Miniprotein binders against o43061. Designs and how they scored, part 44

Target 1, 338 residues: o43061
Amino acid sequence: YNHSPEIQRSVYTLTGLAPSSKMAFVTMLTVRAANGENEVENTQQDWYYNSTRLLVHRLVKFKPTKSKYPVVVLAMKGIDQWKLDQLQEDGAIVKVVDPLYAHEVVDDVNDIALLDSRWSMMFTKLRVFEMYEYDRICFLDSDILPIKKMDKVFDVHQLSYSKDSVLFPPTLFYKPRRSIFWRRFTEEFAAYGLTRDDLYPYVFAAVSDPGMWHETPPPFKDYFNAGLFVFKPLKAHYKRLMALARFPKLYDNANMMEQSLLNFAYNSAGAFPWESLDWTFNGLWARKNDLPYLKAVHGKHWQPEGSLGYDEDTSKLWWDAFQEMQTYHDQQRNADLY
Short names: E, the ipSAE of ESMFold2; O, the ipSAE of OpenDDE; V2, 0.75 times the mean of E and O plus 0.25 times the DockQ between their complexes.

## First folded at step 17 (miniprotein)

Design s8 (at its last look DockQ between E and O 0.56; V2 from the best seeds 0.00; counts 0 for: pae E 5.8 > 1.5)
Fold by ESMFold2, look of step 17:
Structure s8 (fold): chain B 338 residues (1-338), chain A 83 residues (1-83)
Amino acid sequence: as target 1 above (338 residues)
Amino acid sequence: SRKASEVSLLLFLAAWLIQRAERLLKRGDFESALEELERALQWLQSALELARQLGDEDLIREAEDLLRKAEELIQDARQLAES
């Protein structure tokens, strides 16, 4: 018998997971402090709350898009209790989380390119990586609208490395602002209290971000959109993310908030490359020609004509979906009265 | 607060449908405009009923004003479609 090194290699897939594996869709509802200066105005037209309700409805109640997996809403402390109660009545599991502030996470807040309240929301989003009760999570922003079944988004790979491969120091690359030169950042896992083996296998999959209007299908770019990603919550990876988050200069001074951090941490050239999901799970910059293929459209489609990223066809699609949700709830209200 | 928030949302939805119908009328798509206006009327009737249950006179007046506007636009759209 010959026992070659290749016999020791393995790649796990989601299709190899036991049927009892615990999957969930997770979204986050935050206080809209950046856009609100008037508590009455925020209470009357909190579109992030409205879009979160629509997302929950599409995954829990609306039969054409209904999922067999639970939907969890992570709600930042300070959201009105009646909104949380409504989301639970809509069929979501609601969990309240404390915010994480920039001064508690980064070493020097002056390294952040734009300091506003959205930064606290980005750090609070990192709490999703602590949901270890799940084997796989599909995180999605509240402004994502499912238009077809989404459950195949979990068809992703566990990623590992070969023990027979040449091991180089775990190195990431970044480009300081106002520089034309890339620089190296060599990770020392022992500084995190970890070994390399603590970090494998892992799961992290996301959709390439076209960044602009595009043809159908969009071109691939080696930069993913953090509005939708599938991952396995792992303590070692959370420790790594929190360590990297300390240094905004490594991830473009947090110019794109958590998206910058995640693209740095899971860079395709680094030790933990991201897996590319099919583009139809996260329809960015979507227009009419994309719609027959998309499983979800991503954008603030409730915004009026003239807004960044406005498209008449996706706007109508979103408002039709919103009206269907309101009709559903009106019918439930009438049934409860009789 | 929950019911007042729901009435306000229904009124906003109806106003948005009326605004969309006005744009459709400018483009000459009278049938689509009428469909939007009939949907707006349904939401406005729901909003008015809830506003009356709350006893909120400001919300009642807003709902009634939007109802009148939607009905006038329906009349206009039907006249234009006939011409």
Scores: ipSAE 0.162, ipTM 0.668, lowest interface PAE 5.8, mean pLDDT 82
Fold by OpenDDE base, look of step 17:
Structure s8 (fold): chain B 338 residues (1-338), chain A 83 residues (1-83)
Amino acid sequence: as target 1 above (338 residues)
Amino acid sequence: SRKASEVSLLLFLAAWLIQRAERLLKRGDFESALEELERALQWLQSALELARQLGDEDLIREAEDLLRKAEELIQDARQLAES
């Protein structure tokens, strides 16, 4: 029986989520791991901070992209207070969170493909799954730039288990780094101290990752980018994620960090298949031809020519957006002086 | 410091606008170049004031150098637009 993702999806009933006032956009601002030898000259711009400000500005202040939903910045402990204060002034709700270190999450850190400072904190993003005060969250990486209104990103479904559906037990396959053989994983909720009723209904939606430069529209791949996803925070799902996170060998030795984990946890062939969002909510590897369709572009668009993923049109778009934000703040400062 | 970071950002942005304006001038788009240079001047003035408040001589010097460059390009752009 080819457990095709399509057959597994047929086992679930899609129900629309009722409108909720408890929806938020959430981004994360992390402390730059002090890369060892490069003296972070005190003059080096924190582009992730700057990009986070721009994201907040677009969602809170900039009329064409302004959202009706709150924007939360999960700030990792250790970020300068003045940055937090500025983000609050920009109109974000700032919530300080403790990091999740790889050694605290993983049973054997040697199962992680790359052991560097960036990877040590990769699981901090999972703190968004503890935000139980919200019914739905849209997580956004700080290098996402809204270019149109994004409020419709919350128009997703919740998946419930259909009692009338022939349950094919979800079977996932994983290959440990040192193994030539694929292993079968059959998920047992009881191993987490959970029942099906604890885990359903659920919400998890994301955009397919093209992985490289692409045609317009990008081809669909059964692999999603973890830079933008919509979900319902549930204690049971956080518990499940943390249980799976213990074993990097299940999720490609965390080769793509938390994205590997999430793609395993919400695998199309698993118990909790991801819902595909419209590609326009997360413009990865975007170029000029994509821009008319996109609601957001995703990338380090502040990087100079010659950088990986550099594109002149998206770079210009980002810098023009950043300039508008600076102009806005200059005008506000001048208005407060008179 | 917050102020030092703000100064550095303003200087960076101004320098970026100046470079873009130079490209616009080479293309004969004098009006767009002038608009960008005028904005660069505003940021540089703010940067210079903040740098002075900090007493950072290096940031002051950088701001003054960029101001001079922007002013020169504005004069060039005006002359080219009138010709």
Scores: ipSAE 0.173, ipTM 0.612, lowest interface PAE 1.8, mean pLDDT 88
ESMFold2 (binder alone), look of step 17: mean pLDDT 88; pTM 0.860

## First folded at step 19 (miniprotein)

Design j1 (at its last look DockQ between E and O 0.50; V2 from the best seeds 0.00; counts 0 for: pae E 11.0 > 1.5)
Fold by OpenDDE base, look of step 19:
Parts: structure tokens; sequence; C-alpha cells
Structure j1 (fold): chain B 338 residues (1-338), chain A 84 residues (1-84)
């Protein structure tokens, strides 16, 4: 699975990051927009909360998947305090964050492909890039279920700029939604008030997104899923990311939300090409045949039969994991009563 | 109170899921596995019912009782099928 686009990496010196104690898993819990169309209207259950609890349980408590690294839940302001307290009891570090509204991030909101209530807060995920207290973060969507130990996800490379590279500045091509013609983007760091030295070395690694049901292993695509990524929080990178975020036309009018932005910002042809993680860290569209290899499965596996992306084996896996978590808590409650 | 209501609801959803799984197992002729799932569902439902009573939520109590009846009926069916 070493098919990372090596072409631009020849310009960068790969240095292994020394082990750091300042690593964390980070997930985000957002306030549901009341009118989120895709939630089955009738479930009084906050499935994202429930899935977040399960993720925390797997990384903190469940012995087969228990990590040595802390787990942080970035909770959007407005989440019920009892949910935050419960996540803290589950062993997460809870950090409340203010939302990033699309109208605050983007110069022209009309350049966003979809303007619904869910999209208004899509950039809140970018708050993870402000966690400068950590040397490396593995971000995980709350619908990721660890099934094996994931600690090796942090074994990524730090990319440094080679001074000897007489290479032309990386040029990206983008096509605005209403344009027939491709446009060229040449990144000028000075436009952000940054130097090259502010931006290097960097870490950014993610898993290729298969986009649909796939063979085992999935084919590599030069497009990553933003549901799991490992990076080094740097002020310069946050500043750069926010500068790019202003212009949805650069990143496919944000048609895949923050994933579009991140795939532009860390484009393989750009100044900061993404590193390919092993596909086993983010099992998208997983089936039974993938499970022996996977370290995590990613999807809304609580959804009933007939749902888009439903799979019997992964559904069972999730519900069995959820049952184990409930059993664990039931046993703890009983132990506290005696 | 909201935390308790959430816990009750989670247990009810889990139990309902187990019941549906057991129904599929019964249709496949796996009576032993179906019984195991149904027995687990009963445990969750009993806990849910107790917590719902503590909460004083009549709707949650009714839902728990309805699911309990269904699980008990399916257990009887499964036992009869396993003995046949």
Amino acid sequence: as target 1 above (338 residues)
Amino acid sequence: SERLASEVSILLFLAAWLIRRAERLLKRGDFESALEELERALQWLQSALELARQLGDEDLIREAEDLLRKAEELIQDARQLAES
C-alpha cells in the first residue's frame, strides 16, 4: 500500500518523528442542527453522542483496543453538560470549543455548494488544528470504531523542505463550479504572512478514500478521507488553512465539506503533500472480508437494514461493541452499589 | 434526569435490536443463538424498566413493558421450536 504519490515527496526529507508523550486521539462532538435531513427523524437518540461514547470506551477502557494515549473530545459549545460529564466519566478529556461558522470562515458563502444547517458549522472540525499542546494528533470521526490497537497510527513521517530543491513552486489546478476552464493556483506563503520556515517541518497523514464498496484491499486513490488523519498542530498551518478556507472555489466549493478543504491544502501536487496511512486504520465501506485486516471501521453502523452503506457484518460488530460497553457500565454501577 | 432517561432509552434500543436479531436467528433455525440474544434482551429490558420506574416516565415504562412481553413471547416460541 506504499502507493503514496512519491513524485513530490522526493523534494522533502522524510525524517521519522521521535516518540513523543504529547500525542492524543481527538474526536469531535457537535450539536445537532435540529433539521438535519439525514437523521432518521424518529430516533430520539443522539447516535453521534452514543458513537462518541463507544469510541472513547474502546480507546480508554476496552482492553483489546485500549490506547496508551489520551483521548480528547472536542465538544461544541451548546452540548448538554450531562453528556460532557458522562464522556469525562468514560475517561475522555473534554474540551469545549466555539463553533466555526461558515459565514465567519468564507468570504462568500454563496461559493459553498450546499448551504444547509449542517454545513453552517462544518468548519468547527478545524478547531483541532489549534491544539498546539500536542506534538501529534490523530483525529477520528465519532463514527469510527476501533477493533484493534491503533497506537501505531502515530508512526508517521515529518516532512522537511530540502534546501537544495531547485523545484518550481508547487502548482495546483482547480476548477470553479461555474467555470469551464481550469485555473492555476500557485501558493505564496507571504500572502498569509508566513515564511517557508514557519511551515516546515510538517506532519499530515490520512487514508485514501475508496468512495464506495471495494475489493480487499481497497484501491488507492489520491484523495483522502477526512474522518481520520494524523498531523502536527502548528500555528502556521492553522493560519494557512484558514486563509485557504476563505475561498471555497479553490476546494470544489466545499462539496465534501472540510474534506474538500483538507484535500486541497494537503494536495499531493501542492507544497504540503499528504502522507498515505495504511488503509487498515480507516475501514471505509468495510465488509466481512476486510475485518481481519482492519484496525478500525468507519461508518454509521447503528443504522438499520435498508440504510445507505448498511452491511450486516459491520452492523453486528458495532452493536456487539455497543452492548459490551453497556455491560461494562452495568458492571461498574453494580460494583459501586456493593 | 436527562442522563437517566438517555440510559433507559439506550437500553430499550439495544434490547429491541437484540430482539430483531433473535427473530432473524429463529427464521434461520438457530434457536440456541436466538435464545441467548433474547435472554440478554430481557436483562436489558428489566434494567430499563427499573430505571424508567425510578424516573417516573410512563412512556418509557410502557415501552419497556411492551418489549418485555415481545421478548418473552419469542422465548416461548424459540423453546417450543428447539424442543420440536
Scores: ipSAE 0.380, ipTM 0.763, lowest interface PAE 1.1, mean pLDDT 88
Fold by ESMFold2, look of step 19:
Structure j1 (fold): chain B 338 residues (1-338), chain A 84 residues (1-84)
Amino acid sequence: as target 1 above (338 residues)
Amino acid sequence: SERLASEVSILLFLAAWLIRRAERLLKRGDFESALEELERALQWLQSALELARQLGDEDLIREAEDLLRKAEELIQDARQLAES
């Protein structure tokens, strides 16, 4: 028995995709060493770039999946200029951002479970919450491959304050690592320099993370994957996130980096429960039986058999998509010659 | 040009990956799938070799030619095994 994020709500506003609303898909391109990912081969360094190109291609050029909304690539400072130029040529809006280092965000870096230089920039994804020019953003990791139209992902609810909690400060619950006991963290909005009215209404929706191989459809778990989420950028929520981020012990010692933080901040038992998106928008641990339903497949599909989460059918799907992109570019190059 | 050299190296990695996948398929007895992967690898290797020659990069040319030779050998092996 899990909590549904919707149970804590008293008012829902259906998505009005008003003509004046500014929506965007946003992804991030980081330096491999900056994300703390293990170096496995020299050629592995470029595959995040290549997967970002493929994602842009699928949302901008490839007719079966292209979007009517802009695609933005947040590129960390230090990415080679020719890669940025290529992403712009591919049709993305490219914005260079400064990294957010763990030591700038947390009070005690030793509270982070993965104390390694590879992960020193783990909070850089939080820069997406500062893009206040948009009414809604769908963030997606660069290793997500759209295979059907994605634009309906923005059809989520604006979430309102529940009057049932007005008498007492809202409370978040967390389970310290290696403990069977839940603990309490009571939020005081004034401690963030905020009022309740600053924080409501809000938008935050994501796909439940099954965490392992599963049947089709995956079972719901009250823990979301931060590889894809839809939200409204709000200054108050960014302030709240940065305040909570100071204390990694509250969010499983940042065991899953920013995903741990976001699951704590938008926990279904707290003041700002997440909304569950349809599972087909973020195909986690996906296998052949999922593919007819999925709108996007999520994984590091270039990695070899034996890698965590490897599946031969989704790997082939990704490489076929990559080859289609290369064919597209060959055709454009030849057209420019004539 | 750095952009072109990067493109060649990526195409060679793609082709090498397809070849390794084909080798696994051959060990599993899926000869038809192995042949499909190898024919795709040949297409990318031909593209990579053309671009490597435009660059005049002898190391990239040699790498592309070595992978092409390996793919052709595996195609012959796969066809022979499929007829058995």
Scores: ipSAE 0.000, ipTM 0.473, lowest interface PAE 11.0, mean pLDDT 82
ESMFold2 (binder alone), look of step 19: mean pLDDT 88; pTM 0.860

Design j2 (at its last look DockQ between E and O 0.01; V2 from the best seeds 0.00; counts 0 for: pae O 10.2 > 1.5, off the site)
Fold by OpenDDE base, look of step 19:
Structure j2 (fold): chain B 338 residues (1-338), chain A 84 residues (1-84)
Amino acid sequence: as target 1 above (338 residues)
Amino acid sequence: SERLESEVSILLFLASWLIRMAERLLKRGDFESALEELERALQWLQSALELARQLGDEDLIREAEDLLRKAEELIQDARQLAES
């Protein structure tokens, strides 16, 4: 393929980020999709809520992982107020956001590979791109556990275009549903009512997704995980992203939800190639051998043995962290009573 | 050729969107607005079809033709509903 991502990147100038006080960690807390009939809402521990609390605790309170940057929890409308209050007590900035529904974002919902209730949540995650009050955001899924300081995650580059650069028109490839043939997509910014100058400079950095169990370090793949990414919120980029989001055919029929969209929008062969973050910021499919290097582990580590992606060492790490958080809160409550 | 393929794909996409919007307008009883959107869709589809033919891409030609048929059917439906 004559258009290696490396050649496309050579057209852009990499500039270091100026120090900005307007940086934040952002996570999202979603309303549980009411699974079917009999799950009595009250009895099942909200593991996503618990994991969100743990993330906040690690970034705000826990000394070894405490960040200097604020932590924002985007809470979907409909979350119980007591959960929001608790997250505020934990030291998070809580913002309630309205969901984005698939039928509002996508032109044809039938182009979505799997129509389920999770699709509404997928597009709600895109609300992070509207947080224009920040110069940089590091988004984290709620199932990410910081194990070391993560502040250096913001040490990324902004990409600008050089007028002197021979810009090869970025060509993206997409495969329509039921097509065996790849199609080419040449992006025209005018279609979005945008100019090139509206879209640059930009910041978008993420960690390569190994997709499975891996050696240490993981092999690099030109596909990133959408569970952790650093970007600059820009109106132009949100507008572009929402324009692309209309068309699941462009991004693998949203097979991997927002990750599919983002990997298309920030494709290495496109106009806005993603920057590779050090793998240690997002420990996917992590095992014991990875832990000495990792700054964060990513997964549903509260799940029992036999679950997909279960690992004894990372599970233990999560539970130990969760217990530490509980102990911390118990101590605080006792201190306030005396 | 790549630019032309992209242009065809964009036109087909835009037209498909207009068709879906028109379907929604029809369901709401806004037949006039539906007709306007469908007429725009037809123009884009005609352009797409011509360009697809120039490319010799049978798949794009077929898609354009299918969408054209759908748009024409909806135009007829809209007109019938507007006269009723």
Scores: ipSAE 0.005, ipTM 0.273, lowest interface PAE 10.2, mean pLDDT 86
Fold by ESMFold2, look of step 19:
Structure j2 (fold): chain B 338 residues (1-338), chain A 84 residues (1-84)
Amino acid sequence: as target 1 above (338 residues)
Amino acid sequence: SERLESEVSILLFLASWLIRMAERLLKRGDFESALEELERALQWLQSALELARQLGDEDLIREAEDLLRKAEELIQDARQLAES
């Protein structure tokens, strides 16, 4: 099967630059697990909060990376109020959302490959698809650090069939765990209670995930990273996502949580192929040679040497950025005294 | 004040990272860069110690004081090496 961006162009036409009147960057502040976490998980929760603050700071206050668009933090219910208040003071719009538990989303949680208490809320990111007040959203994981202006990330296309296109029945394939056979999934819009006009045009763009250390630039893979994606929230697409989510066997038993679902839902072979964003917007497995090109680095760079994906240059970059944020806030407090 | 405890904790982690960076720089003979990192670490440690004392948290106070002593010792070492 042809999973390249070339197939996206040969089967579907681009309808031009998507019109946009209300855009936002959206990130999510979650609790890693549902209930009763140990001390280690509480410490990682604090780092998640700190990385969210840094992302907000870089998009709202830090002039070299500041955006003209609002920054929204979707905060899971149960996050301490003082953290929400601080994010609002930092300049974010804060919206509290209910978690979306795996058992509420899927028909059989036993079909999920790696479900434990840490991942019971793995689908909560899907709440971002319900933010219909925005015409276009760039979602970012909170462990993404902007290092250059990000606003051009919104320069993506609306996707639809050409008026001259022959109807092409999209066919997806999936391989259930423990099977050597690929199975066919033919998507029928009427099964969702939807028509073709409900689902097109759409916007969904993301960065190809190299999955490992790479040369600069990384090679393209027809599999995207869900840590950053640009889309238009549409009720029909949310309804479709929730319908597909019921069946983890369709998306590799949720092996990569919501990333598995989104890669199935927007697979290049299906009805809604993803658009490839420039790699520099989501610097995965980033090292020194990538940095002159990157607009954002992606990773838990606060973690110590020996951690998966550790790199000394991106670690220093992250800590320097964190230091700058702390200095900014100290200076802001001192300015209020004089 | 869980907010203040969180702030002290993160400042101590930041200072610890700066001290480790300075130690590597000293081993490489880059005494001027090491001094810059250590002076930044002192700034954060003084802030962390002040907040830890407001909290009355003896463990955080001791951690901040230990890191401050280590940073001061490394500053003395770096200044001696830079003059030689």
Scores: ipSAE 0.439, ipTM 0.819, lowest interface PAE 2.7, mean pLDDT 83
ESMFold2 (binder alone), look of step 19: mean pLDDT 88; pTM 0.858

Design j3 (at its last look DockQ between E and O 0.01; V2 from the best seeds 0.00; counts 0 for: pae O 7.8 > 1.5, off the site)
Fold by OpenDDE base, look of step 19:
Structure j3 (fold): chain B 338 residues (1-338), chain A 84 residues (1-84)
Amino acid sequence: as target 1 above (338 residues)
Amino acid sequence: SERLESEVSILLFLAAWLIRYAERLLKRGDFESALEELERALQWLQSALELARQLGDEDLIREAEDLLRKAEELIQDARQLAES
């Protein structure tokens, strides 16, 4: 069944969201669990920090990509204070958050496909759903580089239900570990102590994940990347999300971490189908031919040649951007000294 | 068949949720409330197990049985804690 997100939306009323002053870009800076090979992990941690700084710089300082919206960095507890201070100096709002451990979220950790220490805090990203002070949030992974203004990413729809709509009960499918058969799940909001009215209206929009190198434009897939999404923080949705998170069997045993959960929770066949954002907001597996269209590129573009997903043009773009940021800070320091 | 599978899955989900809620109640020392929720979970699991058997779905049967065992263990723990 080609459950196009569009078909399931026909059952719901799409309303344009008025611009709100309570919108923010949010990224997360995590502490990597020090596994035994100390040196490689420190260098990788520094790159994520540097990439986070670059993201903040692009949204706050760099004129071509500067946003009118605030930028929040959710910093995991345990990050060095000097990094937090620097991010504040870069113009970010820094919020320190406690990790969300997999064993606290999941009923049976053995249901997680990959039991690695690196995955113990994979759900910490879900802390963004608790930011109820905002009407809309655009979450961005720290390895996203804005190359054009991103502000239009907030131009998404609010989804409401119509009482007059013949709602086919949304049906979710899941595949238990080691099962060859798909299972059918009909969601009951009462399981969460919620009513339908608690859960609507909602906002959730993301970009389709091509999953690999692609043509320009990328083909649409009914699976979104969790590296960039726009949503409305609601207590009811957090409660629902955390309830579903308890059961990895529902969301591919968390094979793609929180992305698996989010794609289940906001499945096109479910009660809360995701809205497709324009692909240009999240340039996954981007190459030279995509760059004229993109507003952001997404990837570990600091990685050397030979790395998975390496592309010369996007790598150069990232390094040029990083160098511009360094030059900017050097100039500011010199200006403050004179 | 698909409707029955969905119903089993819902019951298992609800029961599992109640079991975890009861565990939190136990940790708070609210043994009476924990027992009430566990008893409700047992009822749902019994229904789920019966329906799973009707479906002949061994995976759903096994899941229902596993949750039943867990609920029973927690009931026993809760009773022991309430008497201490």
Scores: ipSAE 0.015, ipTM 0.293, lowest interface PAE 7.8, mean pLDDT 85
Fold by ESMFold2, look of step 19:
Structure j3 (fold): chain B 338 residues (1-338), chain A 84 residues (1-84)
Amino acid sequence: as target 1 above (338 residues)
Amino acid sequence: SERLESEVSILLFLAAWLIRYAERLLKRGDFESALEELERALQWLQSALELARQLGDEDLIREAEDLLRKAEELIQDARQLAES
C-alpha cells in the first residue's frame, strides 16, 4: 500500500537539541495608542516599555534567570528611537515591524463594532508567526517576569496528524463567549491553498488560564492564556491564522484579543489541538503560595493596591526585580568609566 | 531629555511604592522592615532629585521633594514608635 507517511511526534529537550537549532524568546513593544488603559499612577511613565526592559534584563543579564537563547523585541513602527536603542543596549535583538490594520485583515469591517487600536495591536502581534528564521519561539507578553530559569519551556512535542486519526476530517463545534448558540466549523485546507502535509507536523503549546484567584496548583481549564506560548513558525500556519482572522465572529469578536483567535485556531477539539505547558511557566493570578513553584509571574504588578488582580507579595517581587535592574545599570555605567 | 524624564519618573514611582509599603509595615508594627524600605526609598529619591535638578524640571523636583519629606516623616515616626 502506498500511503502518505505518518509523521511521528517528536520530543525535544535542551540537552537533545541539535547545535544548529535556533530558539528565541520574543516579546512585542507597542506604541501607547489613543484611549489606551492608563491609570493615574502611569500618567508620566510608559510602563509597557519599562516592563519590556525588565523582561529583557531577566533573560539576558540576570544570572539566576538568564537564558542561553537570544531575546527579540518586535517593536511596532512609531516607538521612540531612544527606547529601541536602550533595548539594544540591554542586549535584545530589536526588529521594527509594520502594523496590520483591521481593513487589511477583516473581510467585513462592519463585523467589528468599533475600530480600535487594540485590533491593530492584536493583528500586528501575529507577525511573530512570520519569524521563520527560528526553529522554535517562546512568545512572552511584556508583563511577564521570569523568576527562575525558563529555557526548559522549549521542551514541547512536535505534533502530527495521521490518516487513521479520529480527527479526520476535523469538525469543530464551539460556543462563542456570551452566546447561547452553538456553531459548527468545518475546516477545509484546500480552501486556504494548503494541504494536510503543509500544516503537519506543528508545535503549539501554552499554559491553561485559570481566569481568577485559585489554589496551588491552579485547576486545569481547556482555554489557554496567550501571554506565553511556544510554537514553530510555519508559513502554512501563518496563512491559516490570517485566513481565520478574516472572520471575527468565529473567535468571539476578539473579546480577549489574540487569545480568542488563538484558542479558536488551536482548539483542543479541532484539527490542531494545543499542548498544555506546565503551569509554572506562566503564573497567572499568582499569590504567595504559588511563588516557590513559579518560573515566571504574569501580571501588571506595578499597579497600585485596589487594582484588579493586585497582590502585595507579587507586587513586592516585581519592584524588587526592578530595583535590581536599576542597580545593575548603575554599576555598568560606573564600570564603563574605566 | 525625554529619556531622563522617563528615568526620573520611574524612580519616583518606585520610591512612592516603597513608602506606601513601609506605611503598611508600620501599621502592622514591623518597624525594622519599614525603616529598611524607607532607607531604600530615600536613596532612590536622592538620585531622582539630582536628575530632576539637572533637567531643570520644576514639577519633577517638587514631586521628589514632597516624597522625601513624606519618607523622612515616616522614618521619624517609626523610630519614635520603636523606642516605645
Scores: ipSAE 0.467, ipTM 0.839, lowest interface PAE 2.8, mean pLDDT 82
ESMFold2 (binder alone), look of step 19: mean pLDDT 88; pTM 0.863

